VH-VL binders against o27280. Designs and how they scored, part 460

Target 1, 266 residues: o27280
Amino acid sequence: MDSMNVPEVLEIKRIVEESESVKTFIFSWDFRREVRPGQFVMVWDFRDEKPMSVSLIDPVRSEIGISIRRVGEFTDRVHGLSEGDLLGIRGPYGRGFELMGRDILLVGGGIGMAPLAALADEATARGMRVDALVAARTADELLFLDRLEAAGVNISTCTDDGSCGFKGFAHERLLTLEENHDMAAVCGPEPMMFQVMRILDERDVPAQLSLERYMKCAVGICGQCCLDDTGFRVCAEGPVFWSQELSRVREFGRYRRDPAGRRVPW
Short names: E, the ipSAE of ESMFold2; O, the ipSAE of OpenDDE; V2, 0.75 times the mean of E and O plus 0.25 times the DockQ between their complexes.

## First folded at step 19 (VH-VL)

Design Cg15 (framework fv_marstacimab; at its last look DockQ between E and O 0.90; V2 from the best seeds 0.81)
Fold by OpenDDE, look of step 19:
Structure Cg15 (fold): chain C 266 residues (1-266), chain A 118 residues (1-118), chain B 112 residues (1-112)
Amino acid sequence: as target 1 above (266 residues)
Amino acid sequence: EVQLLESGGGLVQPGGSLRLSCAASGFTFRDYAMSWVRQAPGKGLEWVSAITGRGGSTYYADSVKGRFTISRDNSKNTLYLQMNSLRAEDTAVYYCARKTNYGAFDYWGQGTMVTVSS
Amino acid sequence: QSVLTQPPSVSGAPGQRVTISCTGSSSNIGWGYSVHWYQQLPGTAPKLLIYYNTNRPSGVPDRFSGSKSGTSASLAITGLQAEDEADYYCQSYDYSLSGSKVFGGGTKLTVL
């Protein structure tokens, strides 16, 4: 199947309830089609289509997982589905994470932990030491903790309300951590990523960050996800970028563009 | 008590090589990124090179890139700077410095003098 | 020349207030990277004086204060004392210089 043009209709094999607002949908996957942590797929419910990160890559079970947070009409419909129901999946698309070194730091906020969970599995399988800073507004919104722990990841949590772990934001918790890593992978709210990136830069830790933008085509032709001043297309050159690349992006951490192309502040 | 002690400085001819060492004590060495900062006589501070705690990533100022190599042996709590193809402008006191969580340098050695002269 | 610009020298009488400026650009201080300050007494290694824009390490008197705004930072010293005579350096990060740490040119403070 041509992953660039035609969605494959797949049956939902399993549904994992990660939190009140997040579900992971499991699908059988033909691994002749390569997929990497950090890449995304377009999910089609036969009415609308949205980009979603791959959160599980399991070659042994021949499965992938897509974690979706309920945030609007499309995701409301998807969250209403049951095991055995059908979804269209096309992809994967975009540039995924690259692993380097022996020790990696993952910094994730909310649903941003989705691609990082997949990366954690790969990193631990390669024998890397993985530390994860998992952030959320409240304890009940922290994602993938049991999964990460089972994989051997060293977890540090922070919550806005202090209901679990450090009380505060991810970048504030990061400033209290003395350990220095070979590289970092970051995904979450863009304001969080912006702050975390600066800290990592100052600490001489090379970082990759996964951006979220409005995507329409996913194949780099429509330009809806183009980043100001660089011409970077999040769906083609991203969604994973090195910190050095993002330093050139004027809008990063400041604003995004909505479907109409208007600037929307974070 | 945190201590950093540089050694290996001396007089060398242009084009020559020198290897600096920094012995660290009083803290968990591998947890901290380290840097070399130099100061020419009567001049200001210049960042030279940095290395992550586990040694997986290294960085260099453009002025020394391709000539200097930073490394560390965490089993010996020692930071190194291999300097090749030395130039007169490399003459300086070389400090090893520990980096904080905030990216500042909170501890400095007393420095070792490197003189490049014919 | 230094990426961060400082005045070469400042002076003040004992008890006075002096200010040392550190002017950067949109690729360092203006990007939002933190600024740190160091004091270097004659014939000694630098000492961390201010970290992360405004914070004082243990042992640093509260008469030393740091601030940051826009593309610039400033170190203020109140109640100037004779022992404050030293060189002062600001330091930050610049993404346009291959991820380099950058220092100011330094300011010599003379206590009159």
Scores: ipSAE 0.848, ipTM 0.919, lowest interface PAE 0.6, mean pLDDT 95
Fold by ESMFold2, look of step 19:
Structure Cg15 (fold): chain C 266 residues (1-266), chain A 118 residues (1-118), chain B 112 residues (1-112)
Amino acid sequence: as target 1 above (266 residues)
Amino acid sequence: EVQLLESGGGLVQPGGSLRLSCAASGFTFRDYAMSWVRQAPGKGLEWVSAITGRGGSTYYADSVKGRFTISRDNSKNTLYLQMNSLRAEDTAVYYCARKTNYGAFDYWGQGTMVTVSS
Amino acid sequence: QSVLTQPPSVSGAPGQRVTISCTGSSSNIGWGYSVHWYQQLPGTAPKLLIYYNTNRPSGVPDRFSGSKSGTSASLAITGLQAEDEADYYCQSYDYSLSGSKVFGGGTKLTVL
């Protein structure tokens, strides 16, 4: 089998426009190389390489999907590609989500819904009840709603500006939901995840949260993705962590690190 | 009206076992995490154990881990606490308590007394 | 020993204001976890008095109020009445105690 540390050049099979700013790029994939929800890949556009979440895992069609938000120079270039164009993919990497119990609450902000959409498919396939709280700044940025509905997920929405669903932040909407769940999975802006984690802790709901940190090697060698106080490497021991693992991490929700290792506010 | 009614307390020898029950009514039981909280005579409140609404996850205070087992039967709206290897320091009133979405205990039973002696 | 520290007793005359402190640490109140308060009349189960730092359940008089700042919280009772004589407990969450709910040691309020 090919080395996971060398990008495999793959043809873009299909592009799905998820929103004005988010596209999902679909590739053929040999599932002897296992992919789990919450894992990530490194996407190489022949100039630069960035970690991206896997949002679609379809062994029946032998396809994976990678969702990418247009945010800067690299993602602008990737968004300019068409079906038939090539990208380098290495991975998957990291620890994915683990499912437990009979129901799950998903809490996703913006592009953070990408790995949660993949998890929703796995959870519904297991016969779990899936509730999702889908958050964004505006209605136009709520992701994967039709896909989640088609999968049988019970959806609540919130938007910062009130254009769809609850007006406010995800954690504020969560406080109005009375139902307790066997577990939760959370992915989105780290300040949102910190607030949501505290509420879930207090409810006795075990939660898994997906973090992002600077990555270079993606295989746990270089130390660039390490978390303060624990030495956890986001690319190896994460990106998905249990809330009890993150509770001991001083930096979570407080700051991040730049490529030089300096503390930078969120 | 929310009601919680504990039963199964009594006198037991050290090393013995008891099974506590809590009958719940007036709310959708499976939507709420539940806890046991105890209070030794003349002492303060101590959280003992918790279980998620559908029973998928359980939690225990270090003082009881490995000896106590929390469970629930949502078809009967009943919470249980199996207490094994009882010790004198387990002597307390045991309360059944409902957990809110804010993490508070908003409804409590009247408690059942467990005495570990002689 | 209690992770949340309360004075063992407080007292006041009818009509006065009393406060009960609840002092925690960086792993509980200081981490941002909420504080709840319970009233326990002699021989009865605890009753929720204040939740999520400042909120009152239905039926709790507005002379009871809660606040939180830094690593500490306070319960204030104004217009003190004889029926307020009880034990009062604060409660929070502490991440260092493996998912534990933590209660303060309790404060006995005596109405003179």
Scores: ipSAE 0.716, ipTM 0.889, lowest interface PAE 1.4, mean pLDDT 89
ESMFold2 (binder alone), look of step 19: mean pLDDT 92; pTM 0.941

Design Cg16 (framework fv_marstacimab; at its last look DockQ between E and O 0.89; V2 from the best seeds 0.84)
Fold by OpenDDE, look of step 19:
Structure Cg16 (fold): chain C 266 residues (1-266), chain A 118 residues (1-118), chain B 112 residues (1-112)
Amino acid sequence: as target 1 above (266 residues)
Amino acid sequence: EVQLLESGGGLVQPGGSLRLSCAASGFTFRDYAMSWVRQAPGKGLEWVSAITGRGGSTYYADSVKGRFTISRDNSKNTLYLQMNSLRAEDTAVYYCARKSNFGAFDYWGQGTMVTVSS
Amino acid sequence: QSVLTQPPSVSGAPGQRVTISCTGSSSNIGWGYSVHWYQQLPGTAPKLLIYYNTNRPSGVPDRFSGSKSGTSASLAITGLQAEDEADYYCQSYDYSLSGSKVFGGGTKLTVL
């Protein structure tokens, strides 16, 4: 079935507790419907619908995983669910990551590691060298470390409080790394991504960045996720963008639109 | 000690070709992006080309795009610049430079002179 | 014409303070890309003098300082010495030029 715009009601097969605030919900998936790292799905709890990144793509087990951070009413309800409960899944949507070169650098912050974890699996399966800079506020908020390590990823951590790895922000840790990669994939808080992108540009590392915006339709018709000064819709032309594309977006790293369309600073 | 040594410069006619080399030592070559920067006689610095540490990505100034090719052999710790369809305006001292963590060129070679003249 | 604009020349007496400006645009310095400075003594290769706006590599005296604001950057030299006579170049990144590194036109500093 390729009914992309109708939610498919799926049973939660398994729940993985990644951290105190993050759970991964695993579903059986028919891979006749292609899904790529960096793409997102709309998750429907029969009351509200929210975009979520795919964090696990497992063709062998015929499963996908969606990692959700508890941040509001919708995610509170979802986090209250158990294995065997039902959710609606619509998608996948958007442009995913592209892989190039032999060596890739992943830079992720918080829940931003979700799509990057899926990308790491694909990259390692292709025989690429994968280095990951995993950032969080505290050690307890670092995501997917065991999973990445098991996949053969070389991990560097940084935390705001220094509880694990480098004490500081992702861009500060990046400046201390001497190694230069063929490409980078970045996902996390937008201020972090903005700083990281500039460093990567200056170091001649081509970068792809995954943006987060308020999405309503997910199919590029409502315009709620449109980026200022461009015609870019995050749900259609994104959420993954090349650094060259984002350099043209005035609002990037500076502000976003709230559900009412108002500018909200980061 | 980090060292960069350029070679391959010389006199060439317009439309001719030349291949520059830069021998690197004193650091892990493959970990660093490298660039070529040139300086015409009595003029300023001009970035020419860049290549990532593993060689997966290359960049060129518009003035040399389609004519110059940057490459590297990490097994030999050597950076190359293949210059084709050379023009008089390509006359310059060509420097190889290492890109630092901060995006600056922290080490430079002494340069090799390329003269394009009929 | 260079993407970054520098004065072609500056001069000062020994012991004086001199400044060299580097004026860019919204696509390079103004976008937030870092500025680096290089010193080129006569007949020599350039040397990194200031990196990432304000930082000095080891061996560079503290009388050299860099600053950045808006679309411009500045190199200040205090306690000017005869050995400081050289060409100085600012350098940054511009996203509108296909990922090109950009240099200023250079400034010739003469010590009187």
Scores: ipSAE 0.870, ipTM 0.927, lowest interface PAE 0.6, mean pLDDT 95
Fold by ESMFold2, look of step 19:
Structure Cg16 (fold): chain C 266 residues (1-266), chain A 118 residues (1-118), chain B 112 residues (1-112)
Amino acid sequence: as target 1 above (266 residues)
Amino acid sequence: EVQLLESGGGLVQPGGSLRLSCAASGFTFRDYAMSWVRQAPGKGLEWVSAITGRGGSTYYADSVKGRFTISRDNSKNTLYLQMNSLRAEDTAVYYCARKSNFGAFDYWGQGTMVTVSS
Amino acid sequence: QSVLTQPPSVSGAPGQRVTISCTGSSSNIGWGYSVHWYQQLPGTAPKLLIYYNTNRPSGVPDRFSGSKSGTSASLAITGLQAEDEADYYCQSYDYSLSGSKVFGGGTKLTVL
């Protein structure tokens, strides 16, 4: 099998504590396998395998970083690992973000800031002006603020409880921002992404949105990552979609599917 | 006070070309998406074209695609519409309109008349 | 061939209430896109009257109000006055028309 489909066992080089619930695991990486912002990898802990977004792409140091939120048994086990421990990495997979124009708005909710942080680095390296709207429930859950500031990103924050920045949801903050942008990139809770997408459509801002769906094979064979009404497979045709592609999807922002394929509300 | 002033309209023969301009003042021009909206005599409003604030993305109604080109010069606070291969059905008053952060056209110019006739 | 349907005309006497409907579909108003309303007085450019479904810009009297439900929107004018005689347009976004901004066909309001 080719190197894209076979896990490579890699040593955890560094662990960064991003918040109480989020850690970034950094690995050495051979960039003959190119990695693009918005692509994902499958992380294997020798028992189970889960998709994770790449949050750091550093060809100079030959490193990638994978940010993982502790939400269940698999991620609890991975969060218990130390520097020097091993993980299997398969990938990268999927369609990444495409950059266009001279400025970009990033809208990220919670862990959704992970792929956007990687995109911010690429956009600033290309000389683009980057604005980021970083959202979370509380100030302690806002991710990557120092990294974004150091990269020259113009940051707006919002928190559900008002502990940092605008009190409210990301789409509410967005309505108070008068600046129009050449494009946007959005990643976070699907209900947030639906509201943000609608506003960006109405503003004439082309947007790309990154979706998280249940995935097993990562190459589009098993069908577990399909979106209703379109047949799009998140691992093959996404995870990054243009807003026009998602506008025609009945399920987007309305419900999700569990691992057994059953519809459940958000 | 936000002001939008269109110019460049006139009488032109079918197949001809015309360039419209819209001078903007009273706001930070580069922060707003701009549109052209037209109104044929005695008819309703029809959106024609849009451009993002920094000019990175453009949009066109199907009726004008390939014939019209929207552009902007943010150093001159000016919006343009290059109209080629004009047809009788392009006869209309052309309005310059600003898009708000709420998605509405919150300010309009007075319009400039384009007449396509032999 | 407007994707947003408005009555061609409505009329009312001074002091009456009139409504102007704007009927869309699941690809525009029904998807959740906002509705805006414009007033065009005879011989003038359109002016924003209602934005984001219900909001009034500064200077618009509170006898103008907007609402949205399902796939439709409505503009209500109470206490009708002679100065309200104008054309009224609704406007929204429709994802099925390649991101087109769509206007209703317009409604001529006549004050009797």
Scores: ipSAE 0.780, ipTM 0.916, lowest interface PAE 1.0, mean pLDDT 89
ESMFold2 (binder alone), look of step 19: mean pLDDT 92; pTM 0.939

Design Cg17 (framework fv_marstacimab; at its last look DockQ between E and O 0.89; V2 from the best seeds 0.84)
Fold by ESMFold2, look of step 19:
Structure Cg17 (fold): chain C 266 residues (1-266), chain A 118 residues (1-118), chain B 112 residues (1-112)
Amino acid sequence: as target 1 above (266 residues)
Amino acid sequence: EVQLLESGGGLVQPGGSLRLSCAASGFTFRDYAMSWVRQAPGKGLEWVSAITGRGGSTYYADSVKGRFTISRDNSKNTLYLQMNSLRAEDTAVYYCARKSNYGAFDYWGQGTMVTVSS
Amino acid sequence: QSVLTQPPSVSGAPGQRVTISCTGSSSNIGWGYSVHWYQQLPGTAPKLLIYYNTNRPSGVPDRFSGSKSGTSASLAITGLQAEDEADYYCQSYDYSPSGSKVFGGGTKLTVL
């Protein structure tokens, strides 16, 4: 009926306005197709197809949610859709986050909080203590705060412009937080993730980080999502990697590749 | 005042075992990663092992992996190092050290001497 | 040898300036990991002297300063005093190949 390579056409059940620039699109989902935090789906608008992280995994209501930031023509078109409109979804794909220990720090920048919100739900359901450092450029872009608070997550915020919480970058705020954690999960702009990973390494906190790369097949065959030096495929061996796996990746935090394969600075 | 007090050092034969303890006070012990760092006589500092604040993850230098086990009891504010299959090259002063939020070892104990000799 | 290279010894007269180098590589200081410095007086435990490249803990005089550039770091001591005679260690993190805390080999400072 539906395969990892063939989109299933699904009706948008509900749209949540998370911010001026971010909407969550909610679909009915048959959980015989298991979805884990940190996995992604390919969203098809009948013209183009882009990878998006799952932000809500609700087996009780039989729903998933996909959070999408408006950044270009594809996301502009998707943001223009209404409840009842159709999107193609294929997946889920990739390796999700692994939970271990009883204490986790989440560090999310902008839309990177989406997969971490799903992870927070799973971590709290397992009885873990969850702290989150939620970062954005402005207060209006801080995502999922009410949802995280309702789940019992201890939240610290920071904004580049100082409009809410700590004024500065996520890694700078992290340096002011003295509590050590058994593990961390990190998702956001890759330069932010690099700085945060460095600090977590120095603190002896094992970290999992979620990377984004250009994707075409999403099942590990075409090679478009490969990381330099390792041959890791973000769509197959990732998108979630342990920091130890990333220590062998010279491109992390330094550059990315565009659809034509050219190196592009972050 | 932060205090770290090591104990359990002594003389032991090669192949023997020894357990070190570090009693911590003056801070919220479970909030900090802890390490053991050693210094052979006349030599420099060598990191040995680390453990996260709530004990969920442990790390070992290659030279001790498989022989040493770090642990902590947060109810007793105590860090431990179980040392098995001891070798002459393990002879050192062993320091208990606290890891700061900046990644530095900001407090050290006075050390306990371990001598591995026939 | 040590992953971080320090001169085995340095010396200076009271009131002078001395520097102690700490040379690393692309997998440690050059990757962006922080450098910390420790002072070890004879017969005592190490004490944190400089953390996160340039910061001084409370009680450390401002004549001690740290810097980092490229793959190297430096500890500077101005207004040298007899009490500064000690061993000095730099420390960082190295991701290769098994990720670890790394110390320099140590530098014995002699005050003439």
Scores: ipSAE 0.811, ipTM 0.933, lowest interface PAE 0.9, mean pLDDT 90
Fold by OpenDDE, look of step 19:
Structure Cg17 (fold): chain C 266 residues (1-266), chain A 118 residues (1-118), chain B 112 residues (1-112)
Amino acid sequence: as target 1 above (266 residues)
Amino acid sequence: EVQLLESGGGLVQPGGSLRLSCAASGFTFRDYAMSWVRQAPGKGLEWVSAITGRGGSTYYADSVKGRFTISRDNSKNTLYLQMNSLRAEDTAVYYCARKSNYGAFDYWGQGTMVTVSS
Amino acid sequence: QSVLTQPPSVSGAPGQRVTISCTGSSSNIGWGYSVHWYQQLPGTAPKLLIYYNTNRPSGVPDRFSGSKSGTSASLAITGLQAEDEADYYCQSYDYSPSGSKVFGGGTKLTVL
């Protein structure tokens, strides 16, 4: 069944509390509908609709997971839901991550670890070596550490306050790592991604980065998620972009468009 | 102590081929990206090619793309540069260089001279 | 011609301050890529002198300093000494057209 433009009403099968502000909602999924790490779905609570990354892809259990951070009215409502409650899911949409090489570096900040956790599962299943740099403001905000460890991922942590791992930002920790990888996948605050991308470029590591923009239609027609100086629509050509593509995007790491279309600095 | 030692340079005719080697020691070779940088006589430095630590990705300057191939054998701690269809303008000292954490070339070999002449 | 532009030569007397400029564009230094500097003594391989805009590797005297602003970078040498006579190269990354390492044309420093 094609879920394009029509949300499928699904029952919340299970809720995992990842942190104080992040929950993962698990749904039964028909895998005749393909979903890839890095793709997103539109979550509908019968009042509003928001794009969310898929953080779990489990063909064995026929489940997907969507991790949501509590940040506003919509997510407040969703976080108030219980197992057995209903949500509308439309998608998946967008371009997901590609895997290449033998060794992959994941660099994630906060909720940005959501799509990367799904990618980590696929990469490890394929027999790749996976290193993950997991960043957050504090130790309590670090996501998916147990899950990543269980999958065989080599984890390095950094926190702004030094409460866990390296004290500092992700790009600062990255500069201290000697090892290079065949490719990198990056997701988190855009200022972080901007700094990380430059370092990876200078290190000759090909990188894919997942962007976040205000999305309305998710199907590339409304233009709300269009990136300046390019024709790139985050929902259609993205949200995953290669570093070479993002180098052409003037606004990357500098500003974004709000729902009214105004420039808002990061 | 980190050491890089280039070899394989020499005289070759235009259109000929040559294979350079760089023997590395004093560090975990596979953890570092490596590059070739060349310098024509009396001229400046020119980046030629790069390869990631595990060899999964390679990069080339436009001037050598399609003619040169960079590779590495991590079991032998050796970097290679296969140069085909050589031209007079390829005449230079070829350096192997290690990429640092900051993206700079922190260690260089002493270089090997390649002369392309009829 | 080199993507990064340097003066072909600079000179100074012992004890003086000299500056070597490295001018790039919006596709390299101006985009935010870091600048590195190398010293090449006559008949030797290049040596890393400054990395990541302003940092000195171990063994490099503090009279060497780097700076970066806008689309340009600069290497300053204070208390010039005879042994500083060498070629100096700036290096950065350029994303156009496909991304590559780029060097300046080099600057020959003569100590008078």
Scores: ipSAE 0.823, ipTM 0.909, lowest interface PAE 0.7, mean pLDDT 94
ESMFold2 (binder alone), look of step 19: mean pLDDT 91; pTM 0.932

